VHH binders against Probable cysteine protease atg4 (atg4). Designs and how they scored, part 8

Target 1, 320 residues: Probable cysteine protease atg4 (atg4), of Schizosaccharomyces pombe (q9p373)
Amino acid sequence: MELMARFLERYLHFAPTNTEPPGTLIWFLGHSYKIEDSQWPEKFLYDSFSLITITYRSGIEGLENMTSDTGWGCMIRSTQTLLANCLRICYPEKQLKEILALFADEPSAPFSIHQFVTMGKTLCDINPGQWFGPTTSCSCVARLSDQNPDVPLHVYVARNGNAIYRDQLSKVSFPVLLLIPTRLGIDSINESYYDQLLQVFEIRSFVGITGGRPRSAHYFYARQNQYFFYLDPHCTHFAHTTTQPASEETFHSATLRRVAIQDLDPCMIFGFLIRDEEEWHSFEANQKYFADIVQIFDSEPQPVETHDDFVLDENVEDHL
Below, E stands for the ipSAE of ESMFold2; O stands for the ipSAE of OpenDDE; V2 stands for 0.75 times the mean of E and O plus 0.25 times the DockQ between their complexes.

## First folded at step 1 (VHH)

Design U8 (framework vhh_7ubx_2; at its last look DockQ between E and O 0.01; V2 from the best seeds 0.00; counts 0 for: pae O 8.9 > 2, grease 27.3 > 24.2, placed apart)
Fold by ESMFold2-Fast, scan of step 1:
Structure U8 (fold): chain B 320 residues (1-320), chain A 119 residues (1-119)
Amino acid sequence: as target 1 above (320 residues)
Amino acid sequence: QVQLVESGGGLVQPGGSLRLSCAASGFTFSNYDMTWVRQAPGKGPEWIATISTGGYTMRDDSTKGRFTISRDNAKNTLYLQMTSLKPEDTALYYCATDIYSGYLEFDYRGPGTQVTVSS
């Protein structure tokens, strides 16, 4: 029996019961599957399983005084998961092992947990072992991408909350990963955002959401009505390194998971991959369907002058 | 340049059989999951079957007992064997690289081959 078939069998056994009527669409990173004759379309299960998932690791060397990211690394791991799947879409000619090498649990890997921890301290004054907020994660990805031109992907992080500025994008080369860190409510997602949040999953450039669970970060890749499917970093495996590569199965989810929209945490990072000018124009045309989640303007307003007698506490949101 | 060229369609009577072929060129065929998709007049595209690089097959439940997907990596060719054809199988059949698993541009497909099931 092939390994993939064995994992799909296990995946199906632990899948939630599909409670939606036959014919209900599943939207998966901008594309749809139709449920007709089975609980879950086999193609949907296979595609869900095939997504890269980067989970907690143990036996990590060179990570300050720690050997594991269990209990604190969820935002970093979910952000790595979004970036890894984005890179796989962006560079389909690269083998899975080449993508995974970029995320090896060693200081020399471009997008390693070591690099995220170092950048979190440098850019946002987040100490090793502290939970990352969405803004910190986005800043780290953008800086690490800029430091690694051998991986040609520009990361544009939305400014002034959720704004994208055309004049700033015109200065960079495609492909571009747009990251929008935002909060769609206080304790739960405000119902005023529900329709727009659902629409985002239908956009072809959509490459997922990181965050969205109370006090834990997950990677959301699909939805069926108001149910969201996600990958969970809460499975600890031994470190993946260049000298001791982890088994491929440790980069795939063992179970299909979903959560209802009302149980989502409003704190999120939205990802969109724009590979060329045509995809950018398509994104602009579709923005009207999610205008409160992503705003697009021609240019960034000039910052207001502040006098030296004002002091700002800039770290509160990243610690809470 | 990447090319996918379908063939083997035509007019067939209900209950008949057809074998569709998709000749791939311009890329390393064996590295890609491959898919068959069909589109009937006035309807959107419908997924039929996917075959992985390792040979694992996934098929739509409505056609699962009648259609078989296979590949020949030495010939860079994808096949769809169709049996017990019905009028509702009438559609333009495309081959494509599998979405989210493939190494080609998203939503790439061939020009299609027409299958018409009637008397």
Scores: ipSAE 0.086, ipTM 0.557, lowest interface PAE 6.0, mean pLDDT 84
Fold by ESMFold2, look of step 2:
Structure U8 (fold): chain B 320 residues (1-320), chain A 119 residues (1-119)
Amino acid sequence: as target 1 above (320 residues)
Amino acid sequence: QVQLVESGGGLVQPGGSLRLSCAASGFTFSNYDMTWVRQAPGKGPEWIATISTGGYTMRDDSTKGRFTISRDNAKNTLYLQMTSLKPEDTALYYCATDIYSGYLEFDYRGPGTQVTVSS
């Protein structure tokens, strides 16, 4: 039996059953499964276990005085997870091992933790070993993707919060990964976003959410009602290098994990993959279903210019 | 040049059997999960079954026990054995690659073969 089939066999024999009623839909990255009984749909389990999961590693060489990212690398690993799964969509002819080589734990790999750490210091003054925030993660992956011409993927990070500007996007070649860091509430997700958050999982361009916990990160790929399925980077495996590849099992999760919507952190990065103009127009037409999460405008507004030679009295309105 | 060509459809009476074939060329067939999908007039596409590169099969509950997916990697051919056919099985049947292992997206599909189940 191949690896995924072995995971399925073990999970179906020993895991709790689906408790939602028959007819309930599970939405997985813009596609759905209808449950027919109380069991998990076998294809949903297969697809979930087949996602690339990149987790903490140990025995890493060339990472300054550190040999592991355990405890500090979860945002980096969740971002690598989102990116790796996007690259599989963009380059379906490439084998899994070719995709995983791009994320090897070595300085020469274009999306290695080494490259993220270096870029985080360069762009955001984040010292090696410090936790990456969502904005740092987005900025780093965009710059790293620009530097890798052999596997092109253009990353557009939303501007001014959650805004996408058509004039800026039209200058970027497909495929494009849209990353939208946004905050859907103060301490928890505001209920006014619930419907939009659920609808995002139904969008064909959707490739996942990173974040979802305070100063931690998961990769969310599916939902059933108000439960969200995720991949967890908080397992430590031995380093993956081009000359000493890690076991395939270390890049997959053999279990379902889910969390209720009220337990999500409101700080999230939404990912959407746009491979051509038809997909852009479809994404744009569907934006109304999540209009408060992603904003689309023709052009970025220009702030009013200010000069040091002019000082305005702050009480002018009182005297006019 | 990826090509998928289905055959084996036709008119059959309720309770009958058909074996559909999908001949693949232009890619390394053994590297891809393969899927059968059907589409009746006025309805959206409906997933039927998937077979992994290693031969593990998954199928929709509604056709469970009646439809069997299989593959012959040496011949680059995907099969769907259909038995106990019902009028509601009437549809255009096509094969597709699942190039995003673990992600439901059909990058390549054939033109399909019509299956009509009618008295």
Scores: ipSAE 0.292, ipTM 0.706, lowest interface PAE 4.4, mean pLDDT 84
Fold by OpenDDE, look of step 2:
Structure U8 (fold): chain B 320 residues (1-320), chain A 119 residues (1-119)
Amino acid sequence: as target 1 above (320 residues)
Amino acid sequence: QVQLVESGGGLVQPGGSLRLSCAASGFTFSNYDMTWVRQAPGKGPEWIATISTGGYTMRDDSTKGRFTISRDNAKNTLYLQMTSLKPEDTALYYCATDIYSGYLEFDYRGPGTQVTVSS
C-alpha cells in the first residue's frame, strides 16, 4: 500500500494533463475506464503501474563482450515486456517473481537477453549489440518458446503480410500468443488504418503493441481517443538474476506516457492472447474491425512458380 | 524533423585522440538516451556506448577505458572522447537513438563522421 501510494504520487507528478473531455474512455488491453473529470482515474494509473516493464539492464554477465543492452536492446526489452504481461494475464495466479525469472539477465533464463541475442544471431545473423526488428523479435520469441515447452504458452507468428492461417493455428495448443509484425505505412501510419488501430485496443484478447516509435521500441497498452499510452524500456537498471534479484520497483514504470497516433511509427508488433476455442471464435468474429491489420485465411498459399520470363527487351535503340 | 549531425572526425595517428560531436535537433534531446555507433568498411554497425540521463554504458572491449561518452543537454550535443586510438578504430562514426534492425537502417542517425587511424 505504501509503495502504491508513493507510486501514485509520482505518477501524478509526471503525468501529462488529461486534455480529453469528461466521459471519454480509456481502453486498456481490452477493457475500459471512464474519465469523469480532468484527472486520471486512480485505477487506470494503478493498473498502468502494475504492468511489468522490462527495461535496459547493466551489469549483465555472460553477454558476449557487453555488460549492458542499453542503446540497442529496446526492441528486445519491449518484446519481453509484451510477453511478460501476456503471461501475467494468462496466469494471474503465478507470482511476479516466477514470471520475472523467465526474463532474468542470465543465460539460463528462457527469455533472457542472452537467449534473444543468441537466437537473433542464429535466425537472422544479427551480431551481438545490434538492434532487433519486429520480425526478428517475433521469430526469436517463437523459437525460444518452442525450446522451452515448460513455459505454458505457445507462440504463433503471422507471416506473409500479417496473415494467420487456420490450418496452422489448429495445430497449436491453447493458450497461444498471436504475434503480428506489421507495417502500417512508410514514414507514418497511413490514416486509412487509424480506425482499425483504435479498435485493436478494444479487443479482449489484445495484449499490447511493441514498437510504434520512430526507430525506438515501446510497449503500447492503452489508448484514449488518438493518444496511446506506452511503457518505455529506455531506462537502465541493474541486472536481475536468480542470485541477485533486482528490486521489484525496477519492473514498473512510474511515469505515464502517451503519444498521438500521427506520431507513431508504422512498424509494430500486435499481440493477441487466445486461451481457448471460445476466445478464438471471438477474435475471429472481431477481426472484421481490424481486417487490414490482421488477416485470417484457411491455409497458406503455395508459392506460384512465376516463370518470370524476364524478356530483356534489348531493343532500347539508343536513338542518339 | 529529427536531425543528427556528427562532426570531429579526421585522420589521426595511432595513439592519438579525437573528440566527436553530435548536434541534435527536432526532439527533446534531454529526454532520450543517445548512442554512438560505428561502421567499418565491410562490417556491420557496431554499438559503442549509450548515455542516459543518469549515466552511461559502453561495450566491454578494447574501447572501454579509451572512449568516454558525454552530453550537454543545454547544447543538445552528444560527445565521444576517444583516446589511444588504434587502426581498428577506423570507421564511420554515428550518433543515434535506438533503431530497428532489418527496416530502415539508422533512421535517427546523422550522416556520420569519418575517423581514420593510420600511421
Scores: ipSAE 0.012, ipTM 0.349, lowest interface PAE 8.9, mean pLDDT 87
ESMFold2 (binder alone), look of step 2: mean pLDDT 80; pTM 0.805

Design U9 (framework vhh_7ubx_2)
Fold by ESMFold2-Fast, scan of step 1:
Structure U9 (fold): chain B 320 residues (1-320), chain A 122 residues (1-122)
Amino acid sequence: as target 1 above (320 residues)
Amino acid sequence: QVQLVESGGGLVQPGGSLRLSCAASGFTFSNYDMTWVRQAPGKGPEWIATISTGGYTMRDDSTKGRFTISRDNAKNTLYLQMTSLKPEDTALYYCAKGFDYSTEGYYGMDVRGPGTQVTVSS
């Protein structure tokens, strides 16, 4: 309606200048928009604005004597953002309010900040108010998904850095969200990964990247050449609860934002939604375009054993 | 608080061996992937090896076959066994806690130790 149109007009007010020539493609979660007449395509602007953005909140009750996650909650909020948009893509028939209820700022919500804080302490010994890392966030999402079978989405987290194991994945029911916490460099993204990172945005199963900024986390959903569009948890709004739902506008970014590949942090979580066996086969076929970012193997190697002062003796009981 | 302390470096002859240790405290060591990185003077950091929570390892091809990463969860300690050392292995070696961010705003390898110097010279 008219209200939505007014929000879109405000969203465009501080949008960056489109510097790319007509004919340049924007890749948005595995599909493309063609730039015409040097203006942002209307459908791209609408789709960008329509993405769920989960930001810092204030007035939160029951959060370890804190009332806000401002200053420490960025990775949790960006991870919630990736998961919320993944759920919308997976279940387009579900109402937005049903998706948002899963992320309500109350202990009973499956993917609330309360649940992330509790799980971070339980699984990773992260105290309330401490920053989450990418690996911690992925572990929390996987365990919270397992604890909430009524949410029809399984989560598989890559192991040994960036590896997916076919025998492990085959034990997980579809749909499955693949989360790959990877490092594409140490201080900055190594240029050797640039082409593969760009290719990831063209993959149909791609549902975004969380991370990519020093001491912060953003949600990256689109690219235009070497510029990446992102959602930022920096805004603080009043808590969203089942009893007092926050305004829908607080789940949408106020501005269109982008950053150059050279300014990205190498520490990232890649998300891919695999809804069935056919989509898995498509993902496997496309892996050659980003083989250094995501690796696929049949089986995970056996754990190694070591002793403090000497190597493990081999088959001493049965073999000479 | 999270702390990593490396030890075991020093001067060694070419072809020699060293075992580096990284003592971890302030977090549940067994819940994190652990990494070894080195940095030679005037060069950027170079990833050497990562060991998962389950004990599976990934190693850089240039050191694979000469270096072995391992962990002892009961002692909260990470190890790097280095054999057949070469002059080009001369660097500051440091351990890191996976990819997790710290409360101090570190990124990439969330927490890094101060490092232990390895010098390979005849």
Scores: ipSAE 0.000, ipTM 0.173, lowest interface PAE 15.8, mean pLDDT 81

Design V1 (framework vhh_surovatamig_d1)
Fold by ESMFold2-Fast, scan of step 1:
Structure V1 (fold): chain B 320 residues (1-320), chain A 122 residues (1-122)
Amino acid sequence: as target 1 above (320 residues)
Amino acid sequence: EVQLVESGGGLVQPGGSLRLSCAASGFTFSSYAMSWVRQAPGKGLEWVATISGSGGSTDYVDSVKGRFTISRDNAKKSLYLQMNSLRAEDTAVYYCAKDLYEAYGSLPFDYRGQGTLVTVSS
């Protein structure tokens, strides 16, 4: 507690200077803060610090012949980060330690790296120690969520690229986490997506983006103009287990980080949390502002025979 | 089955050059982006460079821009990394990697080879 308070004070004290003019808004998971006097709003800094950050771990037991996910686990860790913060929003009555126990570095935890590695092999034939792609990561979290009814959350992964089908959603119970794995360009985000990408941060159901960096994946939670704030998994701490829990400070970023839109990698997973029918209707109404990122249809087209092993993005140079 | 075989590593002095090669088989080589990744002693895997399936697009980690050049020969199913102005920090095992997606990108890798050691000393 005392150590966490000191860590928060350091975070607030060493936050970088805001370079945008007074009056600029920060959009943070669908709600806004107003900048005054060229300084960060205290509430924004507090809320940024309070986000769960799940990073690389060492001393992991039962992870095949490996003791660490350093160097290969970034997509898994950033996906866990998105899911953990989604769960905090979905279940505000749960204590932080209860949420973190779901992500413990042990085989029995529902959303452990062990479970992701096992599911990646089972669903996508990804071997332990190999990097996860965004589609693999989404498929894994959907299956793991379905296997753990004690945590009520249906994960719907967009189909046929970026499509969501109403008839499929009508068959599942709320709350629903919508995950849209997509690629918005080749080397960098295609400028045609800029406005829609910025609009996504203003949507009230928005729970973050995973990806956005070459050879890496970060969790993006806020934006100020064309600057995106993110959490970075590239820090190694000792394994977190239920019997030997890691220090709470290891689940919080030490500093505020941001990157310009021009420096983002186009490979991303967009997350939206829909807690009830009212939130679904709100999401549908707002989809027009980001229609190239998320498409909504009544029903999935009849399947055609294909032999592609990958979900291909038509915006990349090599086509399909 | 996918097979990637690296070669060309060795001991070189700072400022020297090496050319790494990778022979690929078991997949349609020209359809996939290919990458070089490395692992330095005591560190995790680090992506170094990627080239699109056609060879028309390339991308590099900042620390090697202007020093390293990635290229491919689709007819020979071979990937190359020309490394110039080598530094002690470039010491690592270098791996040839097949991208997870058929399209160009710096996305997570589907498969990597056995690696070839590059040592830059003194």
Scores: ipSAE 0.000, ipTM 0.133, lowest interface PAE 17.1, mean pLDDT 82

Design V10 (from V1 with K98R D99S L100P Y101T E102Y A103Y L107K P108Y; framework vhh_surovatamig_d1)
Fold by ESMFold2-Fast, scan of step 1:
Structure V10 (fold): chain B 320 residues (1-320), chain A 122 residues (1-122)
Amino acid sequence: as target 1 above (320 residues)
Amino acid sequence: EVQLVESGGGLVQPGGSLRLSCAASGFTFSSYAMSWVRQAPGKGLEWVATISGSGGSTDYVDSVKGRFTISRDNAKKSLYLQMNSLRAEDTAVYYCARSPTYYYGSKYFDYRGQGTLVTVSS
């Protein structure tokens, strides 16, 4: 049983005041809501609150010598948040309980913090308790997805910076989650990327951005003009396990949060869900609106080119 | 424990009408959006209609607009789907579902009932 109306009232208690004129659109994972007055639209509030938010947990068993990810787990949790919401979009027939079980805080769960920690060590030599970079998080999601065929989702991580190669994509089955780790500036987002960054929120395949504010990894799911709505993992609740399930409320944000584009960290992971060949062709057709964020080529060049990015350093906490 | 129990399905001739009902328990019914979803033989789940917690907003898949009406009675904790001008392609198992979101690209549900079969045939 849950008192959703009371949670929605609390959700708005410290929410920002709408400062944009009536008629302004809110773009939410490729869908829009229109502001008719000074109040947030009911559907937007409900959808924002209903998003899965995976936050820090305590009382975790079997996590090496630690019982909590507080202070080091924010990138893993924001990545889990993006993946969980992507899976709900991909598999609308699955109930919330089934999706949350995939992220239970136990070694047997496919996308648990335990699995991320183990995979971070295996793939990137990141020790338990060390900060995950965006590149490390993307690599972990891709490998864990491959290891769990009962959750059929291929994760394709962009190569040579922000490139997707058609010949590589053609070798995998849909659905595909495209993850593009990229940097849109040095200390802040370069204004030359503003239009393209705003445009990605309008793309139907868009499933969010992990990144944002310096020293905080967040999940960005909607925008209103140059304001971005986000979910924040920096709240600690008791571990969620199959034998001791956490309360549903612990997977929802306590309040509506918004940040201006000028305050965003330029280091980001863009997520797009491609469920079939038709959605891939639609994505290709729309790429012209964000061509500097995502590039598409037929095949990967030889020799392999690499892009160096200090914010993607896998051995330090990202300024996300 | 959340429980959703559908009723009202059956055999109906093309052009006929049926009203489906869903009895909800174990949660504050008026606080949640509710949906009807269906699964035709050999096909995947298809979202049909959603109604807001207050009943003030409704949405429908294009193929049923003008023919189906979703409604609710919060005092009775009941959800309804009035189906008119039924067609052979409306044949499906219809599920009552608690919808935590109106996001159209993500018509996911945290709870659904066992379903009620609607067969349109003559």
Scores: ipSAE 0.015, ipTM 0.387, lowest interface PAE 7.1, mean pLDDT 84

Design V11 (framework vhh_surovatamig_d1)
Fold by ESMFold2-Fast, scan of step 1:
Structure V11 (fold): chain B 320 residues (1-320), chain A 121 residues (1-121)
Amino acid sequence: as target 1 above (320 residues)
Amino acid sequence: EVQLVESGGGLVQPGGSLRLSCAASGFTFSSYWMSWVRQAPGKGLEWVATIYPSGGYTDYVDSVKGRFTISRDNAKKSLYLQMNSLRAEDTAVYYCAKGDYLSGFGYEDYRGQGTLVTVSS
């Protein structure tokens, strides 16, 4: 028996059964897989299993007086998961071990939990051990990416809610990771966003969604109709370091997981990887399919001058 | 640890054919999907083709569909790329790669030192 066949069998042991008819498409990071019969396509299963999943870790050194992020680190871990998979798409020439080293649980790693905790305090006054919000996570990724020239990637975080400004993008070099932290409802996703949310998975530049509140952050990478496939950071493994690397299987989901659109948390970070000018123009052309999720403008509005003085009509007080 | 050794590159006329081979060692070859990636002079790395562990599924970049065929022999721990109807734009160093399951999107764990393919008169 091949090792990969064993992994695939175990991966499916607790997986949902496909309930959708033959001919249904699965949209996976902008690519489609067609269900020819009642079984999951082999390519889809292998591709899903291969995604990097970064989960809670224990035995972490150098993280103040904490040794684990279990119970508070899920947004950081889901954000690391989105970034790691983005980097694999952006730099296919880099070996898996090189990508994973960037996320090692040690202070010297560019995208470590240590660096996120430090940046969260510096940029957003979030203390170690406190939950990260989506906006804090995006700001941290942008700053940390700028500090790591060995793996070029400009991270553009949407402004004024969900807006991207052309003049700001023209000032930076590709590749660019667009991060859009957005709330699509209060307690659940508002149905008015359903069609656009489904369309996002079909966009070529799409590199996933990190969604959730404290305790519920997940990484969403594929959909079949209104069912979303996701990676879950809520399991704990021993720390991954450059000197003592963790087993590769600890960076892969133990099983295929799926959730219905009505059970999704409305807090989301949408990721899109734009590698060059042609991909940017393609993204712009497709934005009309998800215009309420991502807005594009030429330039950010400038503040208007406010005058302290005003002219009064002298005749107002002399009326008889 | 992991070793991938490519062979079969060389000079060929436009419209000609070449067969590239890759000998693998240091891992359980039959358990991993494999890819061919290439780098043309002065250009970035481009994914060309991938084949799953079982050999049952293959995928190709659009520019080579119908012209190139990827195959594997798990008993011999070897990966192959049959290249037909070669064009000048196929000139590149071709690398054998131990790809993970996202090889169809250009991902890889390891790659060999490469073999040069030159298509010209």
Scores: ipSAE 0.006, ipTM 0.314, lowest interface PAE 10.4, mean pLDDT 83

Design V2 (framework vhh_surovatamig_d1)
Fold by ESMFold2-Fast, scan of step 1:
Structure V2 (fold): chain B 320 residues (1-320), chain A 121 residues (1-121)
Amino acid sequence: as target 1 above (320 residues)
Amino acid sequence: EVQLVESGGGLVQPGGSLRLSCAASGFTFSSYAMSWVRQAPGKGLEWVATISGSGGSTDYVDSVKGRFTISRDNAKKSLYLQMNSLRAEDTAVYYCAKGPYDILTGYYDYRGQGTLVTVSS
């Protein structure tokens, strides 16, 4: 995009140099960039600035008795950001405006804040204006994705903390977004998870982390050593609607923000996009690098499948 | 012990109607969202409809919007699905599910026995 080229030019002239030694890698959604001469790799900057960022909005109509999500919408906006970028990776043929229309600030948009608020009430009895937890956010996006056949993306949310069950996943069609809401510590990330958390950024299916506490959720998309780059929803712009579209600039960040691993909130949602069976097998093979963050099992303890067999047997016996 | 017992299924002709019921016990019914999910022969589970704990909010998969209505009676601890204008594609075993916060995986947890709905001539 011409807009991204403008952001890149501005950043290269006015931003601090990268002080890491030549050869240092930056991991960005499973891909790496190499630092060469104390300068940021131009493609890394371009790709970072090109990410969709969904922030707080004002002037929202039809959102109960509220006109803004400032102060409470943080987790919803960071989750929308993860989903929007996932959809862009999944459907590169779709134009940016088509992806953004799915997140318009109006009740009719599939992934609007209106729909998230309605789903939070329906699924978890969370009242409008209350902060969303990671599990609530994951459940809402899974349900809303199920309702949108024109953009076929299934969502599987991990169970019993961080577990994925093969028999449950096999009933979901590809492409599937795996969401793992988990906690890697109490008030900060436990150091025992550091290596695995760093390795997650190197996984090809990785589509980001939404993480934080009330009023402080962010979308994390890259790392350099133990520094994590993120997009911040705490900037309010006017509502984006089909009748009054917001400027494209309001969906992009023109600057790099990063935070050290020791300053991260341990509460996170990990996202992985699996587009087909081959990508699933690749994900399974790579799980050994982050086995304490994501667990994979054949079946959930105490499944209900046995009951289905009983019903079938009774029906056959009654009619034969 | 959580129990969900479905009833009301049967054979109907295309264009017909059925009302499914689910009797819940073993938990505070009014505090949880409830869902209907279905499984057609040889297919995976498909979410159909959800209703909030208070009954103030409802939601449906697109293919049943305008035809199906989910409702609940918290005093009787019962969930209902009114199905109108039934089509052959609606043929499935219908399950009552306790659907709090993990919709795609909740169907294997706290799901009832199911009730068969067959739409054919």
Scores: ipSAE 0.000, ipTM 0.135, lowest interface PAE 18.8, mean pLDDT 82

